# VHH binders against SET domain-containing protein 9 (SETD9), part 7

Target 1, 299 residues: SET domain-containing protein 9 (SETD9), of Homo sapiens (Human) (q8ne22)
Amino acid sequence: MPGRLLRGLWQRWRRYKYRFVPWIALNLSHNPRTLRYVPEESKDKVISDEDVLGTLLKVFQALFLNDFNKQSEILSMLPESVKSKYQDLLAVEHQGVKLLENRHQQQSTFKPEEILYKTLGFSVAQATSSLISAGKGVFVTKGLVPKGAVVSMYPGTVYQKYEPIFFQSIGNPFIFRCLDGVLIDGNDKGISKVVYRSCNGRDRLGPLKMSDSTWLTSEIHNPLAVGQYVNNCSNDRAANVCYQEFDVPAVFPIELKQYLPNIAYSYDKQSPLRCVVLVALRDINQGEELFSNYYTIVS

## First folded at step 23 (VHH)

Design fd (from o3 with R105Y Y108S)
Fold by OpenDDE, look of step 23:
Structure fd (fold): chain B 299 residues (1-299), chain A 119 residues (1-119)
Amino acid sequence: as target 1 above (299 residues)
Amino acid sequence: QVQLQESGGGLVQPGGSLRLSCAASGFRFSYYSMNWVRQAPEKGLEWVSAITSEGGSTYYKDSVKGRFTVSRDNAKNTLYLQMNSLKPEDAAQYYCAKYTYDSDYFDSRGQGTQVTVSS
């Protein structure tokens, strides 16, 4: 009789893909209702990879254009066709603004959050959570988030399932586990921070940064890179976003990689860079805190 | 300890050629993107060229495009810079450099090798 119970528990355990390993041990007992059920692994995606990519490219391009005056060295490294593309985009933007604002030539650099709002119609930012003792949370600061929108990215160092993460995982509540066993360390402190920065340096090509490290600082360049601070849903606070895995395609604008808040631990070109985005499950109003399901069960 | 040792510098006439080498040790050279940087007298450190860890992609400062070629031999832990059609403006101390962290500064470089271009 005890063997069947253990088998059942083991089978259940195998079915439980816990996205946050450290939290599982402590909170499995408290909120069974906060589980996300996915009938098939293939249905874990709320939106298409194409839509994810499209959104990211749109935002990153907007950020790039906003900081265009600081991108001169990077631009000098790019093919003429790419340079021309950005020049054209800037020209269009300026024409649009001139039509609207007869005002002053100063290419006013907007804050990243403002760029996000202009680009997607909403903005997000980290703030003190509404949950007691949760620390930081992520809020919609401006606009309306539509259902299906990418609202954030989970930043961090990406580890393959076979790569050691033992030291980084100790006491680290920011380890995200993907369905296939890939881990993302979203901790912005201690050893995790050092590892991320080291990997970033490893891959850096002069002026060309291959990842965003600004999420480790108070001055973030990618306003989406706050996903590690999204709190778990509760019975009283239903999830309004979900995690979705995304592999960065091999063909990605190199000048925009500086906004990717993820870096591979190993320089293995054989594996695509894994990102995790947060996708809205419903319309989310201004002022609302984002909540996700930390636990996903794949049936 | 990370060690980078540059060599191959010298005196050349305008239009001449030099091949710089950098011997790397103390780290997994094949995992790192590598850079060449230079510093002319009374000027700051300037990025010149970069190459990916596997050597599949190379990048150059505009002023050296078409004249300089960066390459690497990971089996020998060596970085190269072929410099052709040298100009007086290319005269500088050349360094092999890698980034240890995401700093805007090259925190790991060798002693450098002097390139002088004079008629």
Scores: ipSAE 0.876, ipTM 0.958, lowest interface PAE 0.5, mean pLDDT 88
Fold by ESMFold2, fold request of step 24:
Parts: sequence; structure tokens; C-alpha cells
Structure fd (fold): chain B 299 residues (1-299), chain A 119 residues (1-119)
Amino acid sequence: as target 1 above (299 residues)
Amino acid sequence: QVQLQESGGGLVQPGGSLRLSCAASGFRFSYYSMNWVRQAPEKGLEWVSAITSEGGSTYYKDSVKGRFTVSRDNAKNTLYLQMNSLKPEDAAQYYCAKYTYDSDYFDSRGQGTQVTVSS
């Protein structure tokens, strides 16, 4: 008798659970269905920070080159060694001389999702979730995601554990809690959106943007920045990605920071910028929805 | 309310120097990256230089690199632009500016100070 009524109650709880992030509790999971992938117990990470960095640099450089017509002012700000690198890469495409003389930007020839596919062999996008009542989810739209690939990034404003996040945290299902208490507010609406845009403007250096704000819009420039819509796993849907924390190194190329979907709330940059990537736990086929085991990763 | 007041412009000979200042008030100056932009007659705004909130990094348009130096004094809420080896092409109204949001335009700037280079 209570079986079907209990299943109805569990479905409503699972919808809330998949968006709920407890402020304090780091738990193993409700009915975990997947194993934690760890190459070594001491790391608690699926892939190295070097591999994460390498992947992000590869994707961001490809996005930068695709938009090269729009980058003329940014190029004028860069050291000559960096400008020469991009000019050499564009020499293969036969465009370098014309672009340097034009302050106006031309539209790119490829969509960012196509650049992602050409670079990593797959693309992802948000769509209506296959889970009943879960709202949106994230799907592999093209190609095959190999085990260990970076497939997405969790966007949003980054708060250190002692920084105020009031008012945005009330009823906000897009708060991600890192293991050390750092919070990322991935809500793309309301006060959260305004705070992100304000922090991005605060740090902006003329044509150089210090983060990507297009994840807040309908025309995203970094197609990885959809991680706030990845749902947690359930008995019905085994996890196929995990969250992995990544601190952006000080040497990160400044011209590529425009694609980082994160910005620090504090103007005082004493800590590295925290990013969170989503990493494939197995091969993921085209058409599959991404599901994370949040509690397994944060254990 | 945000207030930016530029000063230090004037008439100089080619090869001369000027030092522009921008007094800031009504916002937390030390929190913001700051910019110099300029506008020549019948031209749009052109970005010239930027400096990080703590003053640790500076950036310049190619045409002014090695000639212009941006700096700031956060204790005095003041932004500076030292302009050396001035050329006729540098003649413009100069503004200090910041972004409030990540828009395509500067949403806060002063009234500007005119720099004129003798031809």
C-alpha cells in the first residue's frame, strides 16, 4: 500500500535533492549507484590538475582563434611573443595581416559548439532533462566523451567560506559547495546574475575580460559552461560524471581568461580563482544525459 | 554617486609631455580596475590604457606602448597617465573610466581633459 505512495514522495524528494546543496553536510549519497573513480586515494581526483589545465587551454585557445576577428584590441595589449604565437597559428589560415589593421570585429565562421566538437571530439548542451520533474539537464549532443574527459564547467561567482552569500543563497538550488567550504553560485538569474556581472565589470581591463559572462545569456561563448544544470544521479540514473575542483594558476594566459565562467566575489585576489569541472567517469555516448554523484566526489 | 574628474590636459609641441590626473570619489576606487580612453573629433571612444585595482599590472594600446605610463595612488583615489613623446595622433579628449557591469561600453567616466598637440 505505501509502496506506490512512497515512490511518489521519493520522486518529489529526488527533484529537490538533485538541486539541493546543504550548507554543512557532506554526505556519501542517497542510494549511490556508482563507484568513485580515484587513480590514487591521496588525490581524490579523477584526472590531474595539469590535465584539466591542458584541456581548458586547448579549448579556450581554439575559441579565441575562432573569434580572431573580434580580438584585435586584445591582441594590441598582449606581449609580442604571445601576439606572434597567434599570428603564426593564423598564418595557416591566411588572415593575420588584415585582422591587425581592423578595429572592428568580424563574426566567426564556426559556432562555439562546433569548435568544442572539433577540439575535444564531443559537444554538450542543456535541454529538458530525461528525469521527470527535474527541469533542465545537460546532454552529449555530438560525438563520444571518453572516460576522464573534461565535459563541463560549473559557472558562477566564487565566494570564500567566510564571505557573505545571503542573500543569494536563500532558496537557491545552484549553490555548489567545494570540499574546503568555497561556494560557487551558478544561478543565472536575479541577484546572482547581477552580482556576477558586477564582479566581471569591476575587474575588466578595457577590452580584456577577466571572465565569461555569456553563460548568463542565450548565446554562450564557452559551451562547457552549462554544469549548473547537470543533475545528480539516482537509482534510475547512474552517475557518469563527477565534480573536480581546480584552482586557476597565476600563469594562466590573460587573453584566455575571457572564457573562464567564474569570477571571485572579493576584489582582493589573495586566493587563486576556484573553478569546478565535470569529468567523465566512463565513456558517454551521443544522446546521453550527464548525471553526477555529488556526494561521492565531496565525501 | 560616482565622480571622476580629469585634469592636466593642455597644448604641447610634438615630442612634449603631459601628466593627466583623475580624481575619483563616490565609489570604492581601490576595488576597480581603471582605464584611460580618448576621443578624437568625429571618432568613437578609443581605449588607451588600463591598470588593475592593486596597481600590479598595466596594459596599453600598441600605439602608446613605451610612451605612456598609467599608475594609481589608492590612498589618494587618483589615477594618472604620464604621456611622453606626444604625437599629433594623440590629440583627443581624454577620460578616465571604469565598468560597473560587463557591458560593451564604459558606463562611468568623467567630463574629460583636452590634449592638443601642435601641428
Scores: ipSAE 0.710, ipTM 0.884, lowest interface PAE 1.0, mean pLDDT 80
Fold by ESMFold2, fold request of step 24:
Structure fd (fold): chain B 299 residues (1-299), chain A 119 residues (1-119)
Amino acid sequence: as target 1 above (299 residues)
Amino acid sequence: QVQLQESGGGLVQPGGSLRLSCAASGFRFSYYSMNWVRQAPEKGLEWVSAITSEGGSTYYKDSVKGRFTVSRDNAKNTLYLQMNSLKPEDAAQYYCAKYTYDSDYFDSRGQGTQVTVSS
């Protein structure tokens, strides 16, 4: 292999050095016995799992209804009670729209970021970072993010401890390490992309998709799924979001799983699917870039 | 090489029953959700039924619910479709299939098996 390939990899790493996961993984190789001690689960959670779930269901339902005309095959597979729920929700949505004056044009489908804004009062998107040489970042593009809001999700293939990740972990700045050793590979290129799409296809049930793969493309259907581009805080850029782990409950609506930007590497379903959300630590104004922190407890 | 071999089709009267089988080889069958799809000249390729990799959940197109039952035997690498109360509109070439990636393409091998319903 030419040394120019190795130099190219190190240049990409320097552009992502404010992302904490690859930096922490490299530092752990120098001191592999860094212990993470958390006396209670609540110390790592800014908001309850119920609040996270409620927010995701609210956003995912709105995304589903926005694309309702294209969900007919999925609806035919669902129990009648679930079909009736969506028909009722669509009827309420249409009544609200008809009550608003000055609606001029047909509203059959909106962009996902508009749905996010209508649902949560803000939108986020990736753009060139305000940090020189950091590459991409994530910004509040519309509205105000209140303290405690779920602002983003960290996408990627989820690996349990000791599952094989070779090899894609070398030179990969998008590896997120959960407190219990679960890893999320948020790289949207190369072998990481291929593995994600393969796992998504493996679990697919005809028209029912078990995860969202559009975060790998230029047309993202879940606008929250940009968390892999949130840069780490620095001395000049205080953190305004933190990471929070969330296990998807078994009762999660199957028709909404198409918006979860995570898929388990293992075909063995012994563990719930791990997701990671980003939660606002303060009010975040329109135009601000998101910056995260990562707590590592050494003992 | 992934191989899927369908069998059990034939001619049946309306209201009759057939059981289709799909023998799988060349991949780890127990890792994948599996599907039955069918093709009639007027319809193109139509999804019929799916079953999870462990067999814990089954899903059906609305027009076949209550009449068709999908099952699998992971020890024998075999997928099944029990078809009861057959109607003329069920006549088609039936294939078992899986996704390799989350694309529109099914990876089906062999010729499929023909189901004919005549009165």
Scores: ipSAE 0.605, ipTM 0.848, lowest interface PAE 1.5, mean pLDDT 80
Fold by OpenDDE, last read:
Structure fd (fold): chain B 299 residues (1-299), chain A 119 residues (1-119)
Amino acid sequence: as target 1 above (299 residues)
Amino acid sequence: QVQLQESGGGLVQPGGSLRLSCAASGFRFSYYSMNWVRQAPEKGLEWVSAITSEGGSTYYKDSVKGRFTVSRDNAKNTLYLQMNSLKPEDAAQYYCAKYTYDSDYFDSRGQGTQVTVSS
């Protein structure tokens, strides 16, 4: 009986060690390919914040339009100018489809992955990793990911450096640490899940959801919100994506916040919401698994 | 324990005004976005208005826009709803509500206050 428990613990450790920061730090010297060197001037940005924002807005808008019939309550809360904007966009989409298919196609709701593919030319999804004992991984399911493309978002509760995360961090392999000490808890289970949902409730304004919580379920609305399952690169598996920090601007459309897979732990709304995106380091083909470089060394 | 206590309801004539209050206790009121919801007889619960934790942004159901004003005093842990130009269709039990989780249901609301609009 003791042997099975130990085996289980060992298996858990094997999975956890790849995400356990102290272990990674101790083994960095043995895995040089896991390190990303960035010039000080680049501040670890592969693409501009504007490009990140543009991509997110494009995807989120497409998702919003896809679910337009479900957004009636939200639309009623928005200024007329914003309502009109979406009506115009919808009209254009319908005209484009009519021109192509001559079919009065009822606004068919597509799956989020399909929307992603239509919008960016590729799609991603979680699946069983090609790495032994890694559990889940993220794959390009359709299309070609171009270099510099945003391919995923790291979901989770965002903690400031000074905020206590002790309980959430115990045995949690899904803690992401930003360069400035901000932490993101991407765990979709246990206390982490409860905390995220609680924060979401805290900030909710009637029909307006201020974050996406669907990443905690099997039915995700934001197909990009799978970044916590991207495995780290190894000597055998080179990184094809990197993490990039992004602060959500204050002018971010409120109706699109429902697709943001992050929420601040603190009620302090004076600080911008930190998101972390994954950016392609090269072209990535259909069927490839995403692998990230975990550490960035600023030189 | 979270407690919400609504008051200020009553009988008014069409075109009249009421000011509802909600006293909050048992949680950090100033950290939470707050909502007003209402339930008319034989109807479901419907959202009416919301206000951010700091009171900087307010939102309204279309049917009450321009007539209702939500506000809050965080120092007093109190939420308000000023209702002007009341219509018969506004008659309902009004509740102060917050979300506990990302549920579509209001898990926390008070006993409510009755608003009746009749000539």
Scores: ipSAE 0.882, ipTM 0.958, lowest interface PAE 0.5, mean pLDDT 88

Design fd (from o3 with R105Y Y108S)
Fold by OpenDDE, last read:
Structure fd (fold): chain B 299 residues (1-299), chain A 119 residues (1-119)
Amino acid sequence: as target 1 above (299 residues)
Amino acid sequence: QVQLQESGGGLVQPGGSLRLSCAASGFRFSYYSMNWVRQAPEKGLEWVSAITSEGGSTYYKDSVKGRFTVSRDNAKNTLYLQMNSLKPEDAAQYYCAKYTYDSDYFDSRGQGTQVTVSS
């Protein structure tokens, strides 16, 4: 009996070590490809914040339009100008479809992954990793990911540098640390899940959700919200994506916040919400697994 | 334990006004967005209004826009709903509500206060 427990623990460790920051740090010398060198002047940005924002808005708008029939209550809360905008967008989309299909087709809701593909020309999804004992990974399921494209978001509760994360951090391989010390808990289980949902409830304004909690379930509404399952690169598997920090601007459409897979732990809404996106370092083909360089060294 | 206690309901004529209050306790009221919901007889629970934790933004159901005003006093742990130009269709049990988790249901609400609109 003790041998099975130890084996189970060992297997868990084998999976965990690839995400365990101290272990990674100790083994950096043995795994140089895990490191990303960024010039100081680049401020660790592969693409501009504007490009990140543009991509997210494009995807989230497409998702919103896809689920438009479910958004009636939210729409009723929005200014008339915003309502009209979405009505116009829908009209254009329907005209485009009518031109293609003479059929009274009931606005068939597409799967989020399909919306992603239609919007960006590629799709991603979680699957069993090609790495032995790594568990889940993220793959390009369809299309070609171009260099510089946002390919995923790291979901989770966002903690400021001085906010307590002690209990959530114990044995949690899904803690992401930003350069400035901000932490994101991307664990979809246990206390982490409860905390995330609680924060989301705290901020909820009736029909308006201020974050996406579907990444905690099997029915993901934001197909990009799988970044926590991206495995780190190794000597044998070069990184094809990197992490990039992004602060959500104050002008971010409130109706689209329901797709943001991050929520602030702090009640202080004066600080911008930190998100982390994964950006392609090269063109990535269909069927390829995403591998990140977790550590950025400023040189 | 989270406690929400609604008051201020009553009988009014069409066109009349009421001010509802909700006393909150057992949680950090000032950290939470708060909501008003109502349930009319033989109808489901419907959202009416919401206010951010700091009171900086307010939201309303279309049917009550321009007539209802939500406000809050965080120092008093109290939520308010000023209801003007009341209509018969506004008659319902009104609840102060918050979300405990990200669910489609309000996990925390009081006993409610009855609003009756009749000529």
Scores: ipSAE 0.881, ipTM 0.957, lowest interface PAE 0.5, mean pLDDT 88
Fold by OpenDDE, fold request of step 24:
Structure fd (fold): chain B 299 residues (1-299), chain A 119 residues (1-119)
Amino acid sequence: as target 1 above (299 residues)
Amino acid sequence: QVQLQESGGGLVQPGGSLRLSCAASGFRFSYYSMNWVRQAPEKGLEWVSAITSEGGSTYYKDSVKGRFTVSRDNAKNTLYLQMNSLKPEDAAQYYCAKYTYDSDYFDSRGQGTQVTVSS
């Protein structure tokens, strides 16, 4: 019995070490490929914030339209101009499908991954990692990911640098640290899950969800919200994606916030919501696992 | 313990007005978005209005737009619903409600206040 427990602990450690910041820091010298070097002038941006926003809006809008029949209550809360916009978009989409399929297709709802594929030309999903003992990984399931594409989002509760995260950080391999000290807890279990759900409830406005909580479940609505499972690169597995910070602008459509896999811990709305996206460093083929640079060095 | 206490309901004629109040205690009221919901006889619970924690944004069901106004006083831990031009279809038990978690139902609401609209 003790042997199984020890083995389990060891296996957990093997998984955890790849995400444990102190361990990674100590091993940086041995794993130079785990480092991303960014010129100071680039401010660690591979693509523009506008491009990030554009991509997210495109995907979220497509998801929204796919689930349009379920969005009636939300639509009723929106200005007429916004309602009209979505009606127009839906009409165009139906016309396009009719032209292609010549069949009265009943508005079939597609899976989120299929929507992603249709929208961006590729899809991603979590699966068992190719790395021994790493647990979960993220793969390109369909299509070709072009260089510079947003391929995933890091979900979780967002903490400002001055906010307490001590309890959530204990034994939590899913803490992401931004350059400015902002932290994202991407753990889908335990206290982290409870905190995220609590914050979600705090901000909820009737039918309007202010964040996506489906990433905490087996039925995800935002297929990009799997970034916490992207493994770090190694000397034998080069990074093909990098983390990029993105602040959600105040003008972000409220009806699309339901797909944002992040929520602020603080009720203080003075600061924009921080998101972290993963961006492709090269073209990534179907079937490839995503590997990230864990540390960015600004030179 | 979270406590929500609704008041201000009553009997009014069509076209009349009522102002509902909700006294909140047992939680940090100013941190939470708040909601008004109602339940008419033989109908399910329906959302009516919502207001952000700071009161900067308000939202309404289409059927009450232009007639109802939600507001809040965080210093008094009180939520309000001004109801004008009341219609018979507005008759219901009205509840002040908040979410504790991301559930699809309101897990925190008071005993409610009855609104009756009759000629």
Scores: ipSAE 0.875, ipTM 0.957, lowest interface PAE 0.5, mean pLDDT 88
Fold by OpenDDE, fold request of step 24:
Structure fd (fold): chain B 299 residues (1-299), chain A 119 residues (1-119)
Amino acid sequence: as target 1 above (299 residues)
Amino acid sequence: QVQLQESGGGLVQPGGSLRLSCAASGFRFSYYSMNWVRQAPEKGLEWVSAITSEGGSTYYKDSVKGRFTVSRDNAKNTLYLQMNSLKPEDAAQYYCAKYTYDSDYFDSRGQGTQVTVSS
């Protein structure tokens, strides 16, 4: 009996050590490829915030249109100008489809992954990692990811630097630390899940969901919300993506917030919502696993 | 324990006005977005209005836009719904409601207050 428990603990540790910050820090010297060097004069951003925003809006709008029939209550809450905008967009899509498919217009709802592919030219999904004992990984399932593309989002509860991250941070391999000390808890289980859901409920405005909670389930609505499962690069596996911080602007469409896989722990709305996206460092082929560089070192 | 207590309902003629109140206790009221929902006889629960935690943004069902106004006093832990130009179709049991989690259901609501609109 004790042997099975120890083996289980050891297996957990083997998985956790790659995400355990102190262990990573101690072993960084042995894995120089895990470090991203940013020159002092260079902005630590691979792509502009505008490009990030543009990509997210494009994907989220496409998701919204795909599920348009389910959005009736949300639409009823929006200004007429916004409603008209979406109606126009739908009309254009239908015209495009009529040109392509003489077939019976059953507004076929596509899977979120298919929407991603149609929108960006590639799709990503979770699968078993190619790394032994790493557990889950993220793969390009379809298409070619171009260099500079947003390929994923790191989901989770966002904590400000001054906010006590409860004991939840201990042993949690899904804690992401931003450069300024902001933390994102991307754990989809246990207390982390409960906290995220609670915050989501806190901010909910009737039919308007202020964040995506589907990443906590098997039915993911935002296919980008899988970034917590991207493994770190190793000596054998070079990084093909990097983390980039993004603050959601105040002008972000309210109807599209339902696809944001992040929620602020604090009720204080004075600070913009921090998101972390993963950006491709090179072209990534179909079937490739995503590997990130975790640390930016300013030399 | 979360407690929500609605009041202010009554009988009014078409075109009349009512002001509903909801007293909240047992949680940090000022941290939560709040909602008004209603249930008419033989109908399901429907969302009516919502307000952000700080009261900076308000949202309404189309059928009540321009007639209803949601507001809150966080110092008093109270939610309000001013209902003007009431119509027979507005007759329902009105509830103050908050979400505990990301469920599609209101996890917390009071006993409600009855609004009757009759000539």
Scores: ipSAE 0.882, ipTM 0.957, lowest interface PAE 0.5, mean pLDDT 88
Fold by OpenDDE, last read:
Structure fd (fold): chain B 299 residues (1-299), chain A 119 residues (1-119)
Amino acid sequence: as target 1 above (299 residues)
Amino acid sequence: QVQLQESGGGLVQPGGSLRLSCAASGFRFSYYSMNWVRQAPEKGLEWVSAITSEGGSTYYKDSVKGRFTVSRDNAKNTLYLQMNSLKPEDAAQYYCAKYTYDSDYFDSRGQGTQVTVSS
């Protein structure tokens, strides 16, 4: 009996070590490729916040339009100007499709991954990692990811530096630490899941969801919300993506917040919602697994 | 334990007004977005209005826009619904409600208060 427990623990550790920050930190010296060097004079951003925002809005809007028939209650809550905007967008989309396909195709709902592909020219999905014992990984499933593209989002509950996360951090391989000390719990199980859902409920306004909770399930509505499964680079696997912090602006469309895979632990309206996106460091081909450089060193 | 207690319902004529109140206890009221929901006879539960935790934003069902006003006093842990120009179709049991989780169901609501609008 003790041998099975130890084996289980060891197996868990093998999976956990790739995401366990202290272990990674201790082994960074042995894996120089895991480090991203950023000049002191440069902002630790590969792409601008505007570009991040633009990408997210484009994807989320496409998702919203794809699910437009399910958004009737939300639409009823929005100003007429916003309703009209989406109606116009739908009209244009239908006209474009008619022109291209001469087919009376009723707005077929596509899978979120298909929407992503149509919108950005590539898609990503979770699959079994190519790394032994790493468990899950993220792959480019279709298309070519261009350098500088947002390829994923790190989902989870966002904790400020001063907020208690101690219990949630124990044995949790899905804790992401931002440069400023903000933490994101990307665990989709256990207490982490409960906390995320609770916060989501806290902020919910009737039909209007203020965050995406579908990343906690097998039916993901935001196909980008898989960043917690991106594995770290190794000596054998060079990083092709990096983490980048993004603060959601106050003017972010409320109807699109339902696709944000992050929620603040504390309801502090004074601080913007922190998101972390993964950005491509190079062109990434179809079929490639995403590997991140976790640590940025300012030199 | 979370407690929500609705009051202020009654019988009114069409075109009349009522002000509903909801006293909240057992949780940090000021941290939660709150909702009003109603259930008419032989109908399901329907969302009516919502307000953010700080009261900065309000939302309404189309059928009540311009007639109903949701507000809150966090110091008093109280949610309000001012209902003006009441119509027969507004007759229902009204509930104050909050979400505990991201479920499609209201996890917490009171006993409700009855609003009757005479024909």
Scores: ipSAE 0.884, ipTM 0.959, lowest interface PAE 0.5, mean pLDDT 88

